# Miniprotein binders against q6w4x9r395to579, part 183

Target 1, 185 residues: q6w4x9r395to579
Amino acid sequence: GHCSLEGGSFVTTFDARPYRFHGTCTYILLQSPQLPEDGALMAVYDKSGVSHSETSLVAVVYLSRQDKIVISQDEVVTNNGEAKWLPYKTRNITVFRQTSTHLQMATSFGLELVVQLRPIFQAYVTVGPQFRGQTRGLCGNFNGDTTDDFTTSMGIAEGTASLFVDSWRAGNCPAALERETDPCS

## First folded at step 14 (miniprotein)

Design se27
Fold by OpenDDE base, second read of step 15:
Structure se27 (fold): chain B 185 residues (1-185), chain A 89 residues (1-89)
Amino acid sequence: as target 1 above (185 residues)
Amino acid sequence: DTLRKLARVLWWLAVVLMWEAERAFEAGNFEEAFRLAEEAGELIEYAIKLAEEAIKEGDTDPETEELLKEAEKLAKEVERFIAKVAEEL
């Protein structure tokens, strides 16, 4: 399954459902029992302009009981809040520079993350087949059905992205705004 | 130390190659996917050998053992992927 965060406010779920939102919070991108140590992948959005519609992805965070890895455009920060030189290796996670513009977080448990640093900060999440039907968050539930991707943290299927996205907030922040998405956008 | 470092580099290269292989596969470029996966396989096998050699030479760093474990896991994944690609050739 492949989930993408592109263009600052566009998301494509594991089931290939595209949607758009504007928020300035940290959201659960991926949660699954397949992630060790209660691991979760989170997306951090912030304002990129003066308008409420001017929001962008600014960081991706992997958080577990053992690890905290923050990937931003300028640095990789780990558990102790220290910026680390790449490559960075933990028990089952490795962060390294794949290309001049791309970082990769490789894991031993079927999660891969590619982060494009420039010109736009974007993220691409890949999960193995063992994650099918066992994912939650903004990337959806990876069950092959796009119609139920907007399942909230409480297990309710929503028809709009805003309520869905808001349900996956990891902090106290303003409500997300939604816009219709064109697959060609 | 040198052996472990080299083994890790090879492991990373194998990971990157497999990423490219998967993309090639998704694009329908099965021959390229196969080639990349085969190369990844070679690299990861060499990484395993180097890690094992490091251990034999007295490397007691837990990270070396972990690397070996991860490399072996990746090797199996590569093999499965190669088999999958072969079905499409």
Scores: ipSAE 0.006, ipTM 0.191, lowest interface PAE 10.4, mean pLDDT 87
Fold by ESMFold2-Fast, scan of step 14:
Structure se27 (fold): chain B 185 residues (1-185), chain A 89 residues (1-89)
Amino acid sequence: as target 1 above (185 residues)
Amino acid sequence: DTLRKLARVLWWLAVVLMWEAERAFEAGNFEEAFRLAEEAGELIEYAIKLAEEAIKEGDTDPETEELLKEAEKLAKEVERFIAKVAEEL
């Protein structure tokens, strides 16, 4: 399955449900028992100059007991707080430059991340079939049913994106704002 | 400019680790909370040094001064949290 974070403020879940929000926080994109060592993928949003977006994606974080990888819009790549030159390889994760404008994080456990650096910072998350029905976070639950894609961190299916997004905050931040009404976002 | 960009990345990571530390504390996992908070403290201390060095080298961007203030504030929050966790160990 594929999840995308595009255009500064748009998200498409693994089950292909689109939505939009504006917020300045770190959000959990993906949690799953399929990720090793309590791994989680997170997205950092901050104020932006991207057209029609008050806030935009500025960094992606992969966090586990072993690795704490940050990839930023400024092309800074760190692991455990140390800047890394590309290609960068650990036992299970490789970060490398796919094209002049794209970085890729490949893993041995069925997760792949591609970030577009220019003209705007965007992220694309791919997960293997072992993740089906076993994901949580902004990218949805990957169960083949879009009607419960806004399942909060408390396990409640919401009808709107704003409460869903706010439930996945990984920080003490202001509530996210929804500028376009679903399903037209 | 590179120093400020790295310092910002370290600040983002420290914020996430503090969030994880608070969740661990709420769950009663005090040793894990302490470990995460100590790691966050090291990151934020390094971010402060990088921001200070950037300013010393002539970085006059208001974002750099603001980052330094944010990092110093987070460093104080980490200190207080570690003291709180130590009471439970």
Scores: ipSAE 0.792, ipTM 0.906, lowest interface PAE 0.7, mean pLDDT 86

Design se28
Fold by ESMFold2-Fast, scan of step 14:
Structure se28 (fold): chain B 185 residues (1-185), chain A 89 residues (1-89)
Amino acid sequence: as target 1 above (185 residues)
Amino acid sequence: DTLRKLARVLFWLAVVLMWEAERAFEAGNFEEAFRLAEEAGELIEYAIKLAEEAIKEGDTDPETEELLKEAEKLAKEVERFIAKVAEEL
């Protein structure tokens, strides 16, 4: 499955449900028992320079007991608080420059992240079939049914994106603002 | 420029670790809460040092001054949290 964070404020879940929001917080994108060492993928949103977006994606964090990787829109890559030169390899994770404008984080456990640095910071999350029905967070539950993609951190299916997004905050932050998926319509 | 960008990344990581520390504390996992808060404290002190060095080297971006203020505020929060957790150990 594929989940995308694009255009500053748009998200498409693993089950292909699109939504958008404006928020200034770190949010849990993906939690799964399939991630080793209590791993989680998170997205940092902050005030934006992107057209039609009040706030936008500014960094992606992969957090586990072993690794604390941050990849920022400014092309800073750290692990456990130390800046890393690319390519950077651990036993299970490799971060490298895929193209002049894209970085990739490849893992041995079925998770792949590609970030676009320019012209707009965007992220693309790919997970293997072992993650089907085993994910939670902003990217949805990957169960083949979009009607419950807004399942909160407490296991409640919500009808609105804002309540869903707020339940996945990883910080003491203000409530997110729900937005339509096409700002020009 | 590079110093500020690194300091901002460290700040974001410290915020996440403090959120995890608070959740561990609420769950009664005081040793885990202490470990996470100590790690966050080290990150935020380094972020402060980097932001101060950036300003010293001529960084006039208002975002750098704002980052320094945010980081100093978080550092005080970390110190208070660690003291609170230590009472439970």
Scores: ipSAE 0.791, ipTM 0.904, lowest interface PAE 0.7, mean pLDDT 86
Fold by OpenDDE base, second read of step 15:
Structure se28 (fold): chain B 185 residues (1-185), chain A 89 residues (1-89)
Amino acid sequence: as target 1 above (185 residues)
Amino acid sequence: DTLRKLARVLFWLAVVLMWEAERAFEAGNFEEAFRLAEEAGELIEYAIKLAEEAIKEGDTDPETEELLKEAEKLAKEVERFIAKVAEEL
């Protein structure tokens, strides 16, 4: 499954459902029992301009009981807030520079993350087949059905992205604004 | 600029940790909640220091001041939460 966060506010789920939202919060991208140590992948969105529609992805966070990794445009921060030189390696996770503009987080448990740093901060999440039907968050449920991708954290299927996205907030933040559009448009 | 950027990253991480701490608390995992909150506290304090340092070094970007305010607010929230969790330990 491939999930993408592009163009600042566009998301394509593992099931290839595209949608758009504007929010200034941290959101759960991916939760799964397949992630060790209660691991979760999160996306941080912040204001990129003055208007409410000017929001963008600014960081990706992987958090588990053992690992804390924040990938931002300029820094990779782990554990106690120390900026790390790449490559950074833990038991199951390696973060390294893939290209001059791309970072990659590779794992031993079937999660891959590629982050484009420039010109636009974008993220691409790949999960193995073992994750099928076992994912939750903004990236959807990876079950091959796009119609139920907007399942909230409470297990309710929503017809629009707004309530769906809001249900996956990791913090106290304003409500997200929705505009469902094709990320490629 | 670099200091502000790092401070912001730490701020985001602290926010996430506090969210996890709250979830742990709600689940009755008070020890974990406490641990996470303490870590969040450390990060946010570091973020504050970095932001303050940036200002001292001549960072006049309004975003830095805003970050500092947000971080200070979060720090207070963390402290209150830690106190709450401590009562359950």
Scores: ipSAE 0.285, ipTM 0.679, lowest interface PAE 1.6, mean pLDDT 90

Design se29
Fold by OpenDDE base, second read of step 15:
Order: structure tokens, then sequence, then C-alpha cells
Structure se29 (fold): chain B 185 residues (1-185), chain A 89 residues (1-89)
């Protein structure tokens, strides 16, 4: 499964459903029992301009009981807030520079993350087949059905992105604005 | 600029930790909730220090002041949460 966060406010789920939203919060991208130590992948969105529609991805966070990793445009921060030189390695996770503009987080448990740092901060999440039907968050449920990708944290399938996205907030933030648009358009 | 950027990242991490703390609390794992909240608090305090240092060193960007305000607000929320968790310990 491939999930992408592109263009500042566009998401394509594991099931290849594209949608758009504007929010300034941290959201759960991926949660799954297949992630060890209660692991979760999250996305941080912030204002990129003066209007409500000017929002962008600014960081990706992986959090588990053992690991805390923040990938931002300028820094990779881990654990107690230490900026790390790459490559950074833990027992199951390696963060390294893939190219001059791309970082990669590789794992031993079937999660891969590629982050484009410039010119636009974008993220690409890949999960192995073992994750099929066992994912939740903004990246969807990876079950091959796009119609139920907007399943909230409470297990309710929504028809629009706003309530879906809001249900996956990791903090107290304003309500997300939605526009269902093809991210490739 | 560097200090502000680092401070912002720390705040992002703190928010995530608080999310985890809240989940732990809801699950009845009060010890873990407490630990995570304390860790979040430490990160916020560090972020505040970095922001203040940036200002002291001549950072006049309004974003730094805004970050400081956000951090202080978050710190209060964390403190309230810690107090709530402590009642369950």
Amino acid sequence: as target 1 above (185 residues)
Amino acid sequence: DTLRKLARVLLWLAVVLMWEAERAFEAGNFEEAFRLAEEAGELIEYAIKLAEEAIKEGDTDPETEELLKEAEKLAKEVERFIAKVAEEL
C-alpha cells in the first residue's frame, strides 16, 4: 500500500483515494497492530499563508513506546529533543538521506517512509501486504475499497473528508476544511 | 532561526506525546499517562527556553513570539492534565 501527502494539502490513501483538506494540526496517518510497540505515524500541518486554505505539511512523526522520530524540513529530532546526524539507527528503524532532497525512514516491520524536503515538503508512506485491512488514519484502511477510506477513529464511515480528518486529530485544533480534489489535477 | 525551528519541532513532539498520554489515560494506564505528560512538559520547557534565547539573541520574527505563546499555553494544558492523572494514581 502506498499513501502520499503531496502539494501541501493533498492525500492519497493506501487504496488510492485522493482527497484534499486544510488543517493546522497533527493527524494520525497510520495506526496498525502491525506496528510494534503501539507505533503510529503522524503528520503535522501548519499555516503556510494568511488564508485558511494556505496550509502545508511541515513534519512527519513516528511514535512508539521505544522510538520518537520527527522528520521536518530542516531537522530530524529524536527522543529527548536531540537533533540527529544521519544516518540515525535504532533497533528496527533507520533514517538516512536518500538523495539531496529526500530522506528515508526504513524499518524492519514493513513500514517505509520517504520524505521530500524540497522544494515542497511531501511524504510517501509504504506498508507491506501484512498491513492489508489493518490500518487506520488519514491513509485509510488498506482494504481495496475506496468507499470506506473515510472511516473515523470511532469506526464510522464518513462521506466527506472533514469529519474523517478531524477524527484523527492528535490535539486540540480548529476544524479541518475539506475539498475533494484530485491531487494530480 | 535555528533555535526557533528546533523549538517548533519540540512542540510538535510534545503534542504527540500528549496524545499518547491521553490514550494511556483512557486505557486506565495512569502511570504511563503521567510519564508521557511529564516528558511532554520537559520538551515544552526546553522549547520555551530556546525561543526565549532566540529572542535574546535578536530574533525579532513575530513567529517566535507566537511560538512562545503557544508553548506557554500548551504547558498549562500539560500541567492540568498531570494534575488530573495524579488524582488517579
Scores: ipSAE 0.478, ipTM 0.781, lowest interface PAE 1.2, mean pLDDT 92
Fold by ESMFold2-Fast, scan of step 14:
Structure se29 (fold): chain B 185 residues (1-185), chain A 89 residues (1-89)
Amino acid sequence: as target 1 above (185 residues)
Amino acid sequence: DTLRKLARVLLWLAVVLMWEAERAFEAGNFEEAFRLAEEAGELIEYAIKLAEEAIKEGDTDPETEELLKEAEKLAKEVERFIAKVAEEL
């Protein structure tokens, strides 16, 4: 299955359900028991320079007990807070330049991430068949049914994207729905 | 420029570590919560030093000043959390 984060603020789930949101937070993109060492993918959104988008994807984080890999729109790649030169290889993960504008993170456990750096930072997540019905987060549950793709962190299927997205917030940041209006006007 | 960009990434990682620390605290894993929060604090300190060095080297980008304000706010949050965790150790 394939999940995409494109055009600043658009997401397409593993079951091919499209939606859009605006937010300035870190969000859980993918959690699964198929990821080793309590692994998870997270997406960082912040104020945007992208046309037609108040906020946009600015970084992707792969998080586990052993690895804390950040790939940013500024082409900074770190693991556990240390900057890494590409290609960067661990036992189960390799980060390398796929093209002049794309970086790839390949893994031994059925997860693949490709990020487009220019002209707009975008991310593409591919998971193997073992992940079917075993994912949660912004990319949906990968069960072949789009009607429950907006399942919140509390296990409730929502009809709208806004409550779904807000339930997957990580960190102490404002809700996507609660955009601050004119704090300095 | 490069220093500021690295500092930005370190602050994003610190936010993720604080999220992990809060989950560990809620699960009753106070030692892990403390370790994660302490690590987040170290990343924030490093990010501040990188940003200050960038300014010293001629960085006049308003984003650098904004980053320092964000780092200070996050550092206070970390300090408050560590104090809370210490009461359970």
Scores: ipSAE 0.770, ipTM 0.899, lowest interface PAE 0.7, mean pLDDT 84

Design se3
Fold by ESMFold2-Fast, scan of step 14:
Structure se3 (fold): chain B 185 residues (1-185), chain A 89 residues (1-89)
Amino acid sequence: as target 1 above (185 residues)
Amino acid sequence: DLLRKLARVLYWLAVVLMWEAERAFEAGNFEEAFRLAEEAGELIEYAIKLAEEAIKEGDTDPETEELLKEAEKLAKEVERFIAKVAEEL
């Protein structure tokens, strides 16, 4: 399955449900028992341009007991708080430059992340079939049903993105502001 | 330039680790809460050092000064949290 974070603040879940939000926080993008060592993928959103109400993706974090990898829009890659030159390899994770504008994080456990650095910072998450029905977070539950993709951290299926997004905050931040998806966007 | 960018990344990581430390504390996992908070403290101290160095080297971006203030605030929050966790150990 594929989940995308595009155009600053648009998200398309593993079950292909699109939504948009405004919020400045770190959010849990993907949690799963299929991730080793209590691993989780997270997305950092911050204000963009002159508008404090508009937000955009600025970094992606993979957090586990062994590894704490951050990949930022500024091409800074760290693990456990230390800056790394690419290609960077650990036992289960390799981060490398796929193209002049894309970085890739490949793993041995069925998770792959590609980030676009320019012109807009964007992220693409791919998970193997073992993750089906076993994901939680902004990327949805990957169960083949889009009607419950807004399942909160408390297990409640919501009809709106704002409550869903707020439930996945990984930080002490203000509530996200909902913005409707446009059929033309 | 690079110093500020790295400091920002370390700040984001420290925030996440503190959030995880708080969840561990609420769950009664005091050793885990302490470990995460100590790691966050080390990261935030390094972020402060990097931001201060960037300013010293001529970084006049207002966002760098704002980052330094945010990092200093988080450092104090980490210290208070660690003291709280120590009461339960």
Scores: ipSAE 0.705, ipTM 0.870, lowest interface PAE 1.0, mean pLDDT 83

Design se30
Fold by ESMFold2-Fast, scan of step 14:
Structure se30 (fold): chain B 185 residues (1-185), chain A 89 residues (1-89)
Amino acid sequence: as target 1 above (185 residues)
Amino acid sequence: DTLRKLARVLRWLAVVLMWEAERAFEAGNFEEAFRLAEEAGELIEYAIKLAEEAIKEGDTDPETEELLKEAEKLAKEVERFIAKVAEEL
């Protein structure tokens, strides 16, 4: 299955359900028991550098107990907080430059990520058949049925994208969205 | 500026680790919460140093000053969270 994050704020799920949103947080893109070591793929959204009224993808994060890989639109690649030169290899993950405008993260566990750096930062997620019906997050549940692709982090199928997207927030939100009380108190 | 770009990436990661630490704490996994928060603390301290160095080297972008303030705020939040977790260990 294929999930895409394109044009700044457009998403197409593994079951081919398209939607868009305007959020400036980090969101859980993919969680699955098929990912080793409690792995998860996340997407960081921020205000567009070209148009301040639009939101855009600015980084992708693969997070597990062993690896904490960040790939940014500025071509910064880190693992566990250390900047890495490409190609970068771990036992199960390789990050390399596929073309002059694309980076690829290949894994041994059926997950593949391709990011387009220019002209617009975009991400393409491919998962093997073992992930069918085993995914959750912004990319949907990969069960062949688009009607429940907006299943929230609480397990509720929503009819609209906004509640769905908000349920998958994982930090990096503007202050108004992150806090209920003043942290300086 | 490479320093600013790296500092921004480290701050994004530190926030994500703190989100995971808070979820671990809510689930009663205090040792995991502590480990994640300590890792976030190390990342955010490094981000602060990188942002400070960028400014010292002539970075006049207001986004860099904003990043430094946000990183300093997160460092204090991490410290308070670690103290809270320590009470449960």
Scores: ipSAE 0.732, ipTM 0.881, lowest interface PAE 0.9, mean pLDDT 84
Fold by OpenDDE base, second read of step 15:
Structure se30 (fold): chain B 185 residues (1-185), chain A 89 residues (1-89)
Amino acid sequence: as target 1 above (185 residues)
Amino acid sequence: DTLRKLARVLRWLAVVLMWEAERAFEAGNFEEAFRLAEEAGELIEYAIKLAEEAIKEGDTDPETEELLKEAEKLAKEVERFIAKVAEEL
């Protein structure tokens, strides 16, 4: 399964459903029992301009009971808040620079993350087949059905992205603005 | 550590290609999906070989072992995907 965060505000779920939103919060991208130690992948969005529609992805965060890894445009920060030189390795996670513009987070548990740093900060999430039907968050539920991808944290299927996205906020932030636009259009 | 570095790059490229392959598949572009997946397969197999060679030459870094393990997993996933796409051709 592949989930992408592209163009600053576009998301394509594991089930290949595209949608767009504008928010300035931290959102849960991926939760799954398949992630060890209550792991979760999160996306941090912030303002990129003066208007409410000018939002962009600024960081990706992996958080578990044992690890906190923050990948931003400028640095990789770990549990203690220190910037680390790459490659960075923990027990099950390795972060390394693949190119001048791309980082990769590799894991031993079937999660892969590729981050494009420039010119646009973008993220690509890959999960193994063992995650099928066992994911939740902005990347959807990976069950092959696009119609239920907008399932909220409370298990309610929404018809629009706004309430869906807001349900996956990791903090107290303003409500997201919805634009259901195909990123390929 | 040149072998390990190259293996990492190849693995990364394989992941990206598989992303594009999946998108092509969802769009109904099965021939393109197949092509991309096969290319990913070649890259990941080469990555595996390089990682194995690194180990053989004395690379004892746990990262290399993990890279090898994950590359092997990806290779299997690619194979399954190729089979899936082939059914649509």
Scores: ipSAE 0.015, ipTM 0.230, lowest interface PAE 8.4, mean pLDDT 87

Design se31
Fold by ESMFold2-Fast, scan of step 14:
Structure se31 (fold): chain B 185 residues (1-185), chain A 89 residues (1-89)
Amino acid sequence: as target 1 above (185 residues)
Amino acid sequence: DTLRRLARVLYWLAVVLMWEAERAFEAGNFEEAFRLAEEAGELIEYAIKLAEEAIKEGDTDPETEELLKEAEKLAKEVERFIAKVAEEL
């Protein structure tokens, strides 16, 4: 399955449910028993534009007991707080430049992340079939049903994106504001 | 400016680690909470040093000043949290 974070604060879940929000926080994108060592993928959003009226993706974090990888819009890649030259390899993870405008994090456990650096920072998450029905976070539950993609961290299916997004905050941040839900409809 | 960019990344990681430390504390995992907070403290001290160096080297971006202030604020929060966790160890 495929989940995308595009155009500032637009998200398309693994079950292809699109939504948008306005928020300045770190959010859990993906948690799963299929990720080793209590792994989780997170997205950092911050204010953007001259007046700070919009928000956008600024970094992606892969966090586990062994690795704390951050990939930023400014092409800074760190692991455990140390800057790394690309390609960077660990036992199960490789971060490398896929194209002049894209970085990729490939793993041995069925997770792939591609970030677009220019013209705007965007992220694309791919998971293997072993993740089906076993994901939680902003990317949804990957169960083939879009009607429950807004399942909160407490296990409640919400009707609004803002309540869903707020439940996945990984920090003490202001509540997200709901924006356009169908930007291309 | 590489110094400012690295400081920003370290700040974001420290925020996430403090969130994990708070959750560990709430769950009664005091040793894990202490370890995470100590790691966050090291990261935030390094971020402050990098931001200060960037300013000394001529970085006039208001985002750098804002980052330094937020990092100093988080450093104080980390110190208070570690003291709180130490009471439970």
Scores: ipSAE 0.683, ipTM 0.857, lowest interface PAE 1.2, mean pLDDT 83

Design se32
Fold by ESMFold2-Fast, scan of step 14:
Structure se32 (fold): chain B 185 residues (1-185), chain A 89 residues (1-89)
Amino acid sequence: as target 1 above (185 residues)
Amino acid sequence: DTLRKLAKVLYWLAVVLMWEAERAFEAGNFEEAFRLAEEAGELIEYAIKLAEEAIKEGDTDPETEELLKEAEKLAKEVERFIAKVAEEL
């Protein structure tokens, strides 16, 4: 399955449900028992210069007991707080330049991340079939049914994106909002 | 400016590690909470050093001053959290 974070503030889940939000927080993008060492993929959003987007994706984080990889829009790649030259290889993870404008993080456990650096920072998450029905986070539950894609961290299926997104915050941050639909709260 | 860009990455990682530390604390895993918070503290101290160095070298971007303020705030939160965790060890 494929999940995308595009155009600064748009997300398409593994089950192909599109949505949009504005937020200045780190969010859990993907958690799964299929990820080793309590692994999780996270997305950092901050104030943006992207057209028609108050906030945008600025970094992706892969966090596990052994690896703490950050890939930023400024082309900084770190693991455990140390800057790394590319290609960077661990036992199960390799980060490398796929094209002049794209970096790829390949893993041995069925997760692949591609980030576009220019002109707009964007992320594309691919997971193998073993993840089907076993994902949670902003990318949805990958169960083939879009009606429950907004399942919160408490296990509640929401009809709108705002409560869903806020439930996946990984930090003490302000609530995400869509300025066009929620101008006053 | 390479210093500011690296400082931001370290700040974001420290925030995530503190969130993980809070989850470990809530689960009763006090040793893990302490370890994560200590790691976050080291990262945030380094981020502060890098941001201060960027300013000393002529970085006048208001984002750098804002980053330094937020990092200093997080450093104090880490210190308080570590003290709280130590009470449970």
Scores: ipSAE 0.800, ipTM 0.906, lowest interface PAE 0.6, mean pLDDT 86
Fold by OpenDDE base, second read of step 15:
Structure se32 (fold): chain B 185 residues (1-185), chain A 89 residues (1-89)
Amino acid sequence: as target 1 above (185 residues)
Amino acid sequence: DTLRKLAKVLYWLAVVLMWEAERAFEAGNFEEAFRLAEEAGELIEYAIKLAEEAIKEGDTDPETEELLKEAEKLAKEVERFIAKVAEEL
């Protein structure tokens, strides 16, 4: 499964459903029992301009009981807030520079993350087949059905992205705005 | 600029940790809630320090001041939460 966060406010789920939203919060991208130590991948969105529609992805966070990793445009921060030189390696996770503009987080448990740092901060999440039907968050449920990707944290299927996205907030933030648009358009 | 950027990252992490702490608390995992909140507290204090340092070094970007404000707000929330959790331990 491939999930992408592109263009500042566009998301394509593991099931290849594209949608758009504007929010300034941290959101859960991926939760799964397949992630060790209650792991979760999250996305941080912040304002990029004056208008409510000017929001963009600014960081990706992986959090578990064992690991804390924040990948931002300029910094990779782990644990107690120390900025790390790459490559950074834990027991199951390695963060390294893939290219001059791309970072990669590789794991031993079937999660891969590629982050484009420039010119636009974008993220690409890949999960193995063992994750099928066992994912939750903004990246969807990876069950091959795009119609139920907007399942909230409470298990309710929504028809629009706003309530869906809001249900996956990891903090106290304003409600998200939505415009369902193809990220490739 | 560098200090502000790092401070912002720490702020984001602290926010996430507090969210996890709250979830732990709701689940009755008070020890975990406490641990996470304490860690959030450390990070947010560090973020505040960095933001303040940035300002002292001449960072005049309004974003830095805004970050400092938000970080201080979060720090207070963390403190209150820690106190709340401590009552359950």
Scores: ipSAE 0.547, ipTM 0.817, lowest interface PAE 0.9, mean pLDDT 92

